# VH-VL binders against Chaperone protein TorD (torD), part 11

Target 1, 216 residues: Chaperone protein TorD (torD), of Ferrimonas balearica (e1svr5)
Amino acid sequence: MDEQEIREEVALAERRATLYWWFASMLCRELDSDQLNTLCSESGRVLLDALAEEPSLAPGCQKLRRALAGVQVLATPQLELAADYATAFLGDHLGSAPPYASVYVEPGGMMFQHPHQQMVQWLQQWQLAVSFDGNEPADHFAIMLDLMGNLVLKGVDSPEAQSAQSALLAEMLPPMRRWVTQCQRQPGFYAALAELLLAFVSLDQTLIEGEFSLAQ
Key: E = the ipSAE of ESMFold2; O = the ipSAE of OpenDDE; V2 = 0.75 times the mean of E and O plus 0.25 times the DockQ between their complexes.

## First folded at step 7 (VH-VL; framework fv_ogalvibart)

Design f6 (at its last look DockQ between E and O 0.31; V2 from the best seeds 0.00; counts 0 for: pae E 12.5 > 2, grease 19 > 18.9)
Fold by ESMFold2, look of step 7:
Structure f6 (fold): chain C 216 residues (1-216), chain A 121 residues (1-121), chain B 107 residues (1-107)
Amino acid sequence: as target 1 above (216 residues)
Amino acid sequence: QVQLVESGGGVVQPGRSLRLSCAASGFTFSDYDMHWVRQAPGKGLEWVAIISYDGSYKYYADSVTGRFTISRDNSKNTLYLQMNSLRAEDTAVYYCARDLGYSYGPHFDYWGQGTLVTVSS
Amino acid sequence: DIQMTQSPSTLSASVGDRVTITCRASQSISSWLAWFQQKPGKAPKLLIYKASSLESGVPSRFSGSGSGTEFTLTISSLQPDDFATYYCQQYYSYPLTFGQGTKVEIK
């Protein structure tokens, strides 16, 4: 392939990896003041506007903007988002939506039986440290997204890393769909973030399937 | 209120077929995985089958594999069990039970009243 | 398949007694263990899930403990309503399996 095609492939992989890591950073813990300020700045507006150009991402972007606007008119916006995070992800397991794949799979199903163990094996194979606490289940969606970002970048040069992307998406998307459904019981900023995330990962899976189809 | 009501049980001869239904109400049926569990008279509980919330995954106990088929119609809030090639050992009360489909939540939190299937010659 | 073995099979007790039922898995199931109560002619009722999480509406005299292969259901002070058969059930791996049951009877 010529040099321009290589540069375009690398640039696409870098953009994809950056988005996976951005979502991971947004999900791994409550936003701090710096993250909130960045999201509300010109940089954040440009990012959301760019994402919204994709029709499948626009609804999530619009909900996220609405939630941000609602929080910004309150006395302590960062503390309100921290409360939303706790309500969405840290509350009672029946009234909240913990962001772990194992929560949303059937016990003992072959495809979905052991997301934590599968993730531990992949993190070891690719020599990656868990970006969350090392004793946290490795099937936290933020950890899965962080791994995906690394696999996207490695996939430029590695057929194994390319194949691993498809395998990780196959493990992540079914429980993520259930997670996003559960998140909608408590609307807010993090429910909107989860909806946008699902739309992004679903779009990326479709694009990867198109690439594999053409190559085969 | 959550309700699960089984129907379709009865007396049948060995080798024949029977179809059980479980009518669900009081909750969003399509959010839940569904199970069949049976209990022979005077005996313990035996898990029979699961179907995932969207019907994409099904699993069966070895004792019924190849003879029973679990299915669901989310538009009618109904779970089914098609039981073919029935044997005397299939005689039991059959319960349907719901499951949120995630490991940290309650497991088998609601059961139906059961329907009796008797297989005898 | 993961076999679940309960002990004892039958237990005679008086109101006010502390009752302990044990359940042993043939291999580790981590914490993916539930306890059910069943009265004659009725469907089972969930008491405890995830080894130690008490289901909503279940009295606090019920508790569960254990992980790995050994699990215990405890009734701290037996009440008349507690005379029933109790089942443990693993939901770690398919096929899902129940213990054979422990019948708690009036002494």
Scores: ipSAE 0.006, ipTM 0.485, lowest interface PAE 12.5, mean pLDDT 84
Fold by OpenDDE, look of step 7:
Structure f6 (fold): chain C 216 residues (1-216), chain A 121 residues (1-121), chain B 107 residues (1-107)
Amino acid sequence: as target 1 above (216 residues)
Amino acid sequence: QVQLVESGGGVVQPGRSLRLSCAASGFTFSDYDMHWVRQAPGKGLEWVAIISYDGSYKYYADSVTGRFTISRDNSKNTLYLQMNSLRAEDTAVYYCARDLGYSYGPHFDYWGQGTLVTVSS
Amino acid sequence: DIQMTQSPSTLSASVGDRVTITCRASQSISSWLAWFQQKPGKAPKLLIYKASSLESGVPSRFSGSGSGTEFTLTISSLQPDDFATYYCQQYYSYPLTFGQGTKVEIK
């Protein structure tokens, strides 16, 4: 692989990782004013425009744009969005969508189950445990996405990290699909975000699998 | 409306087997985890087993582990409980119950009417 | 296993009375506790989940409180329809376990 190809691969990895971290940052907690402003700024617009160039992401981007437009016309957009976050992800009602993988794959939706245990192992393996609050489930989607971003960067020159990406996606996608369905019960910014996330992760999996196939 | 209807109960001798069924309707059965809970005559409630929405995972109470098998056929909207090596202490009304699955843990919201299993010589 | 202990086992009360039932867990279960009502020959009915959340359709005279190891179900004003057996249930961990029940009967 020549120098140019290496640069392109690195650039692609950086872009992928950045997107994973972007989604992670949107899900780890309610958006603060700065985050919302950035999302609604020119930079945010440019980001969504770039994502929308991908056909599989275009619908999700459009929904997110519309959701953001709806938020911006509110008198207190940040507070309203924070309330939406709490209702969607922290609530205990039937329509809530707690962002933990165990909830959607383990019987009874019990937290701290297999996905959590797996994440604890992976975080330790990849020396990212210090970034994890042990009092919270390690299978929070934001944590999983954060790990993915790190693995993407490491994967540039590590076959082990590439394999780990595939394994993490396999663990992440099934519960995420169910989670997104649950999120859709409450239309809005976070439902749109969740849908776009799923589309992105699904696309990324396809790309990884394709690359893997070509490498074999 | 959500409905759960248990069947298959009856009188059996110790050591025999029995298969319970729970017919579900009024909701997307394949989206929900399902439980069996039993109640001995004049006694309290005892959780028996749970099965995930797709049948991939199962958990059992120690009292029935190795003897009972929970299963489901989502194409038939039916939950099953295969009970082998039945004992007198298995005598109970057996309820199937729906689990919400998305609310931070097991959460029973709908129950069937129950079916009586009597194990006696 | 987590043992759930209810008190009292039997409670005699009159219509209009304030009724309190307690449930103790052998270890902390955070707020992962539910309360059920059961009448003779009927399936249990969910009243409270997550220790204090009222299930839809349940009268507001029912309330739940507590966290950790001590929990309480309260009926602010007992109604004729409330004479039944009540069970607490933890769903903190498997196996899921119930209290032994509290029978609320007419004085």
Scores: ipSAE 0.522, ipTM 0.818, lowest interface PAE 1.1, mean pLDDT 92
ESMFold2 (binder alone), look of step 7: mean pLDDT 94; pTM 0.953

## First folded at step 9 (VH-VL)

Design g3 (framework fv_ogalvibart; at its last look DockQ between E and O 0.57; V2 from the best seeds 0.00; counts 0 for: pae E 8.0 > 2)
Fold by ESMFold2, look of step 9:
Structure g3 (fold): chain C 216 residues (1-216), chain A 121 residues (1-121), chain B 107 residues (1-107)
Amino acid sequence: as target 1 above (216 residues)
Amino acid sequence: QVQLVESGGGVVQPGRSLRLSCAASGFTFSDYDMHWVRQAPGKGLEWVAVISYDGSRKYYADSVTGRFTISRDNSKNTLYLQMNSLRAEDTAVYYCARDRMVRGVPHFDYWGQGTLVTVSS
Amino acid sequence: DIQMTQSPSTLSASVGDRVTITCRASQSISSWLAWFQQKPGKAPKLLIYKASSLESGVPSRFSGSGSGTEFTLTISSLQPDDFATYYCQQYHSYPLTFGQGTKVEIK
């Protein structure tokens, strides 16, 4: 691969990793005031416009933009987003959609299933867990997305990291589809974010499959 | 008022089959994962199987895998357990139990009164 | 499979006594533990879930504690209605498993 092709591959990997980390930051906790202000600013508009250039991402971008506009007309937009996050992800009620892969792989929505066990192994292998212990689930989608961003960047120089991307997607996508479906029971900003996220990860999977095929 | 009523128990010979039913009322059956739990006479509780609220996912205890099939008919509000190749060790009272569905975490909030299955020659 | 072991297997007590039942898991189950009460000829009844959360309608004399591998059910002042067999049950991982039971009997 010539110098120009390598530079383009690195640039693509950096853009992919940045998006994985952006989604992880949006999902790991409710947005604070700085994140909300940034998302509502010109830079947020430019980001969503850029994502919407891809046809498969445009519907999710539109829903997220509508949800954001709806929150902005309320008296306390940040508090409304915090309430939306709690209702969508933290409740004990039937409609809650906890953002952990284990919840969506077996009946009954149990924690600490195979995706958690696999994530513990991967976080150790890639030495990416800071202050991790075995008592909390490692398969929160935000943690899986953060790992994916790291693997994307490492994959430029590492066949092992490239292969790990496919393995992580295989662990993450099936439960994520069920999680996103569950999120639709509580429409709002975080349900729209989850839909956009699934569209992005699904698109990225098809691009990775194309790259693997060409390499063989 | 939540009610779960098991039926279909009886005395059968080893190697035969039996089908249990659990009739549900007083709640939206199709919103809840359902379980079978059994208790041999004078012994403790043993979890047998679970089925998701839509019937798409199932899991079985090792002691019954390959012999028992859990199923549900949401239009009839009924849970089933098809028990094939019965053994003497399957002798127990069989309970159906409702999953509380707190974040989809399985812990049983309501139980039926049970139906006795006796496997003997 | 996660094995659940209860202690004691049988407990003799009088009305008014403080009763403590212990449950040990063979592996960490975090706080994913329930307690059930069963009277002769009756179905089990949920008392405690998430190790320490009291089920609706259960008297406040019942409490649960613990995390990891060690769990305790406490009845602060035993009542006549509390003579029964008690089971712990983990819901951390399939297959779901119960302790062998603790029978609380009148002295």
Scores: ipSAE 0.020, ipTM 0.600, lowest interface PAE 8.0, mean pLDDT 87
Fold by OpenDDE, look of step 9:
Structure g3 (fold): chain C 216 residues (1-216), chain A 121 residues (1-121), chain B 107 residues (1-107)
Amino acid sequence: as target 1 above (216 residues)
Amino acid sequence: QVQLVESGGGVVQPGRSLRLSCAASGFTFSDYDMHWVRQAPGKGLEWVAVISYDGSRKYYADSVTGRFTISRDNSKNTLYLQMNSLRAEDTAVYYCARDRMVRGVPHFDYWGQGTLVTVSS
Amino acid sequence: DIQMTQSPSTLSASVGDRVTITCRASQSISSWLAWFQQKPGKAPKLLIYKASSLESGVPSRFSGSGSGTEFTLTISSLQPDDFATYYCQQYHSYPLTFGQGTKVEIK
């Protein structure tokens, strides 16, 4: 690869990683006031506009914009959104969408299944200090996304990290699809976010697979 | 008041089939995952199977896989366990248990009185 | 599979005694442990869930503690109604598994 190609690859990796971390940051916990303000600021708008340039992400971006507009007209937007987070992700399995991959794998719906075990191994292998306190399942989608962001950066010069990205996506996408479906039962900001996330991860998988095909 | 009532137990010969039922009342049956747990005479508890609240997911213990089938009819508030190819080691009191799943983590909160299944030649 | 081991298997005690039952898991189960009470000819009754949460309607003399691989059920002052067999159960992962039980009998 020439210097220009390397720069382009690095830039792409940085962009991808940033997006993974962006999604991770919004799913790991309720948004605080600063996060919400940033999301609704010009910088947030610019980010969504950039994402919307990709045709496969445009619908999700539009839905998220609409959801944010709805939040901004509320009297206490941060508190309401926090309540939505709790309702969407922290409730019972019937009325909520727990953000853990294991919940959506077959068979059953139990936590701490194969995705969790796999994540524990991968986190150890890659020596990433992801906020895993031992009580939170390692297959929380925010943790998986965080790992992915790190692997993307490492993958610039590591075939092993590239392979790991593919493996992680294979583990994450099937349950995420089901998770998003569950999220859609409660329309709003987090449903829109989940939909955009799925679109992004799906797109990224296509890109990764294409790169692998070219490298072989 | 939450109630679970098992039925269908009895004495059967090895290789035969038996179908257990668990009638639920006092709660919205369709909102809860349900389990079967059995207990051999004078022995401990053994988990048998689980079915999701909507019946879309099922999981079995290795000891009964391929022989037992868990199902439910939410319109009748009833849980079922179809037991085929019964063995002597299947002899036990069979309990249905409600799963109060929170955030995808199952734990039992209510049990039926159990129904005895005896497999003997 | 996660193996659950209770100790002791049998415990003789008197009314008013402090009773402690231990449950060990073959691997970490975080706090996903439940305690059940079973009397002869009766179905198990949930006492504790998530290692330390008291089920509604259960007397306060019952308490649970522990995390990871070691757990304890404590009866602060044993009552006549408490003579029974107690089981721990992990619901960390399938298959769900129980301890072998601890029989609390009258001394």
Scores: ipSAE 0.043, ipTM 0.626, lowest interface PAE 2.9, mean pLDDT 91
ESMFold2 (binder alone), look of step 9: mean pLDDT 92; pTM 0.924

Design g4 (from p8 with heavy chain D57R, light chain Y101L; framework fv_pabinafusp; at its last look DockQ between E and O 0.04; V2 from the best seeds 0.00; counts 0 for: pae E 15.2 > 2, off the site)
Fold by ESMFold2, look of step 9:
Structure g4 (fold): chain C 216 residues (1-216), chain A 121 residues (1-121), chain B 112 residues (1-112)
Amino acid sequence: as target 1 above (216 residues)
Amino acid sequence: EVQLVQSGAEVKKPGESLKISCKGSGYSFTDYWIGWVRQMPGKGLEWMGIIYPGDSRTTYSEKFKVQVTISADKSISTAYLQWSSLKASDTAMYYCARHPMVRGVSYFDYWGQGTLVTVSS
Amino acid sequence: DIVMTQTPLSLSVTPGQPASISCRSSQSLLYSDGNTYLHWYLQKPGQSPQLLIYKVSNRFSGVPDRFSGSGSGTDFTLKISRVEAEDVGVYYCMQGTHWPLTFGQGTKVEIK
């Protein structure tokens, strides 16, 4: 490929990786005050406007903006988001939607190995700096998204890493769809974030499949 | 009150088909998995498979996957275990049990009363 | 498949005396969320199994405090501090960490 095409491919990979890492950072824990301020700033508005240019992402962006606006009129917006995170993702109650693939796994994905063990093997295979210890579930969607961002960047130089993106998406998306459906039991900021995330990952899978189909 | 009520005892001949049921009540049926467990006479418990009635996702023990079909009808809060052709070795007690596959909860918490299936000529 | 091995397979206990049942798994039962999904069930004569202990050491609702569980990794123990007549039956350990879900062979506890 010529130099301009390579620069465009690298730029696209960087944008994709940045989005995967952004979603991972938004999902792995409650937003802190700095993250909330950034999301409510002009920078956050520009990001959501850009995402909303894609028709499949626009509904999630709209819901996220409405949830932000609703929380900002309350006395303690950051604490309200922390409560929303806890209600949506933490605890044992039937309305919670823990963000782990193993909770929502399809039978075929689990007949031979638990999703945590598969993720541990992938993290080891790709020798990534993503933090993982024996107490952190590797099948947390935030960890899967972080791995995906790394595979996107490695895919610029590695056909194997490019193929691994498709493999990870194929294993992540079915449980993620069920997770997002369950998130809707607790409408709010994090339910909207989950909906937007699913739309983004689904779109990215389609674009990756189209790219490989054109290359065949 | 969470309750799993199974269909009654069955006496069958080899080669006949059979479908037994497990009706859940007192909880949101589609929010929990239903597992099936076999207990042959005088023997221990064997997990056969499990279904999520919300989307009919199923996972089978390899031992049983070609011998039985697990299904559910969420509109009537009922799970099923089905044989197309019974064998004498299928004589056993069959339990259904509720299994939450939610973070921090991964056990059978409520069990049906059991369905005795006797297969003899 | 994870093999769950119980010892002893049969136990006769004088009323009021302690009982101890071991369960060993062929692989670690520690799950990625930090929990160990090792559970104990009791099947009383003529009844369905009932949950006694979940996640190694937690008593299920309504289970008397004479039942306790312990262990980690691959080695687990159920103890009954004072066996009563209502405790007779077959005790099973079960692992819920790995597919397929598997039970131990059972330990029959009876009063002598």
Scores: ipSAE 0.000, ipTM 0.433, lowest interface PAE 15.2, mean pLDDT 84
Fold by OpenDDE, look of step 9:
Structure g4 (fold): chain C 216 residues (1-216), chain A 121 residues (1-121), chain B 112 residues (1-112)
Amino acid sequence: as target 1 above (216 residues)
Amino acid sequence: EVQLVQSGAEVKKPGESLKISCKGSGYSFTDYWIGWVRQMPGKGLEWMGIIYPGDSRTTYSEKFKVQVTISADKSISTAYLQWSSLKASDTAMYYCARHPMVRGVSYFDYWGQGTLVTVSS
Amino acid sequence: DIVMTQTPLSLSVTPGQPASISCRSSQSLLYSDGNTYLHWYLQKPGQSPQLLIYKVSNRFSGVPDRFSGSGSGTDFTLKISRVEAEDVGVYYCMQGTHWPLTFGQGTKVEIK
């Protein structure tokens, strides 16, 4: 690759990684006031507008935009959103949508299954630590997204990291689809976020697969 | 000087309606939330709800959500607490307080003098 | 709801002596912004409550320096270094971190 192609590849990787981390940061815990303010700021709007330029992401962006508008008119938006987070992700297994891949890979909704074990291995392999809570299962979607962001950056110079991206996506996407469906039981910000996330990850998978196909 | 002045004591019968007031002065009334706190005779403090006079957004405790209505008239820097039908159990001191909400969490920095509401047959 | 538990519920103090009131929350009061929204109020006899300490350890305007607050997470303390007659009343802790806002039971402070 020439210098220009390298720069473009790096820029694309940085953009992808940033988005993965963006989603990860919003799922690892309830939003704080600064995060909410940023989402509702001009920079947040610009980001969503940029994402909406992609046809496959446009519907999710619109839904998220509407959800944000609804949050902004609340008396205590941050507290209400925090409550929504707890209800959506931290409630009982019957009424909530726990953000752990294991919950959605086998009947019964059990935690600490194969996805967790796989993530532990991958995190060790790539020398990455859990960023938000060491007590959380490693297959928390935020952790998986965080790992993905790191692999994207490493993948610029590492075919091994590129292969790891594909493997991680294969592990993450099936349970995420089921998770998103369950999230839709409670309409709102987090349901909209989950939907946009799925659209993004799905799009990214197609890009990665395309790149691999071209390289073969 | 920041002040919250509440309306006078009320003596009512069960089933009657009531609206008490809290007038703010010495600050920009529309920039701060106003909260209401109940204190039953000889008991502690209970948060009832808050209102943002700037746009009349309200938040209630679950306990009081269907029992009372909180409103405000920013043109006269006044907040209100009202009942459609009083009960004997509503007998209490009611305080309004300025609620300087910071990023969704807060405290009460200035308090009204309280309004005693007595409901009896 | 967050349960706020104060101890003791009553305290009789000799003037000039120190006093200490504990407040415990059923959950951590640390908020995502790094602050802890635990506050102390004093209700003197026949008066409305008044703010003493906000966010664990900040004295409100006009509050004497003999009052101090400390603590973190779920355990908090209000201290009066030298109790004066004007300090008589009921002290309340309140959490403003979680919805809904909740108060402690109150601690009645009297002079011996």
Scores: ipSAE 0.000, ipTM 0.505, lowest interface PAE 15.0, mean pLDDT 90
ESMFold2 (binder alone), look of step 9: mean pLDDT 91; pTM 0.932

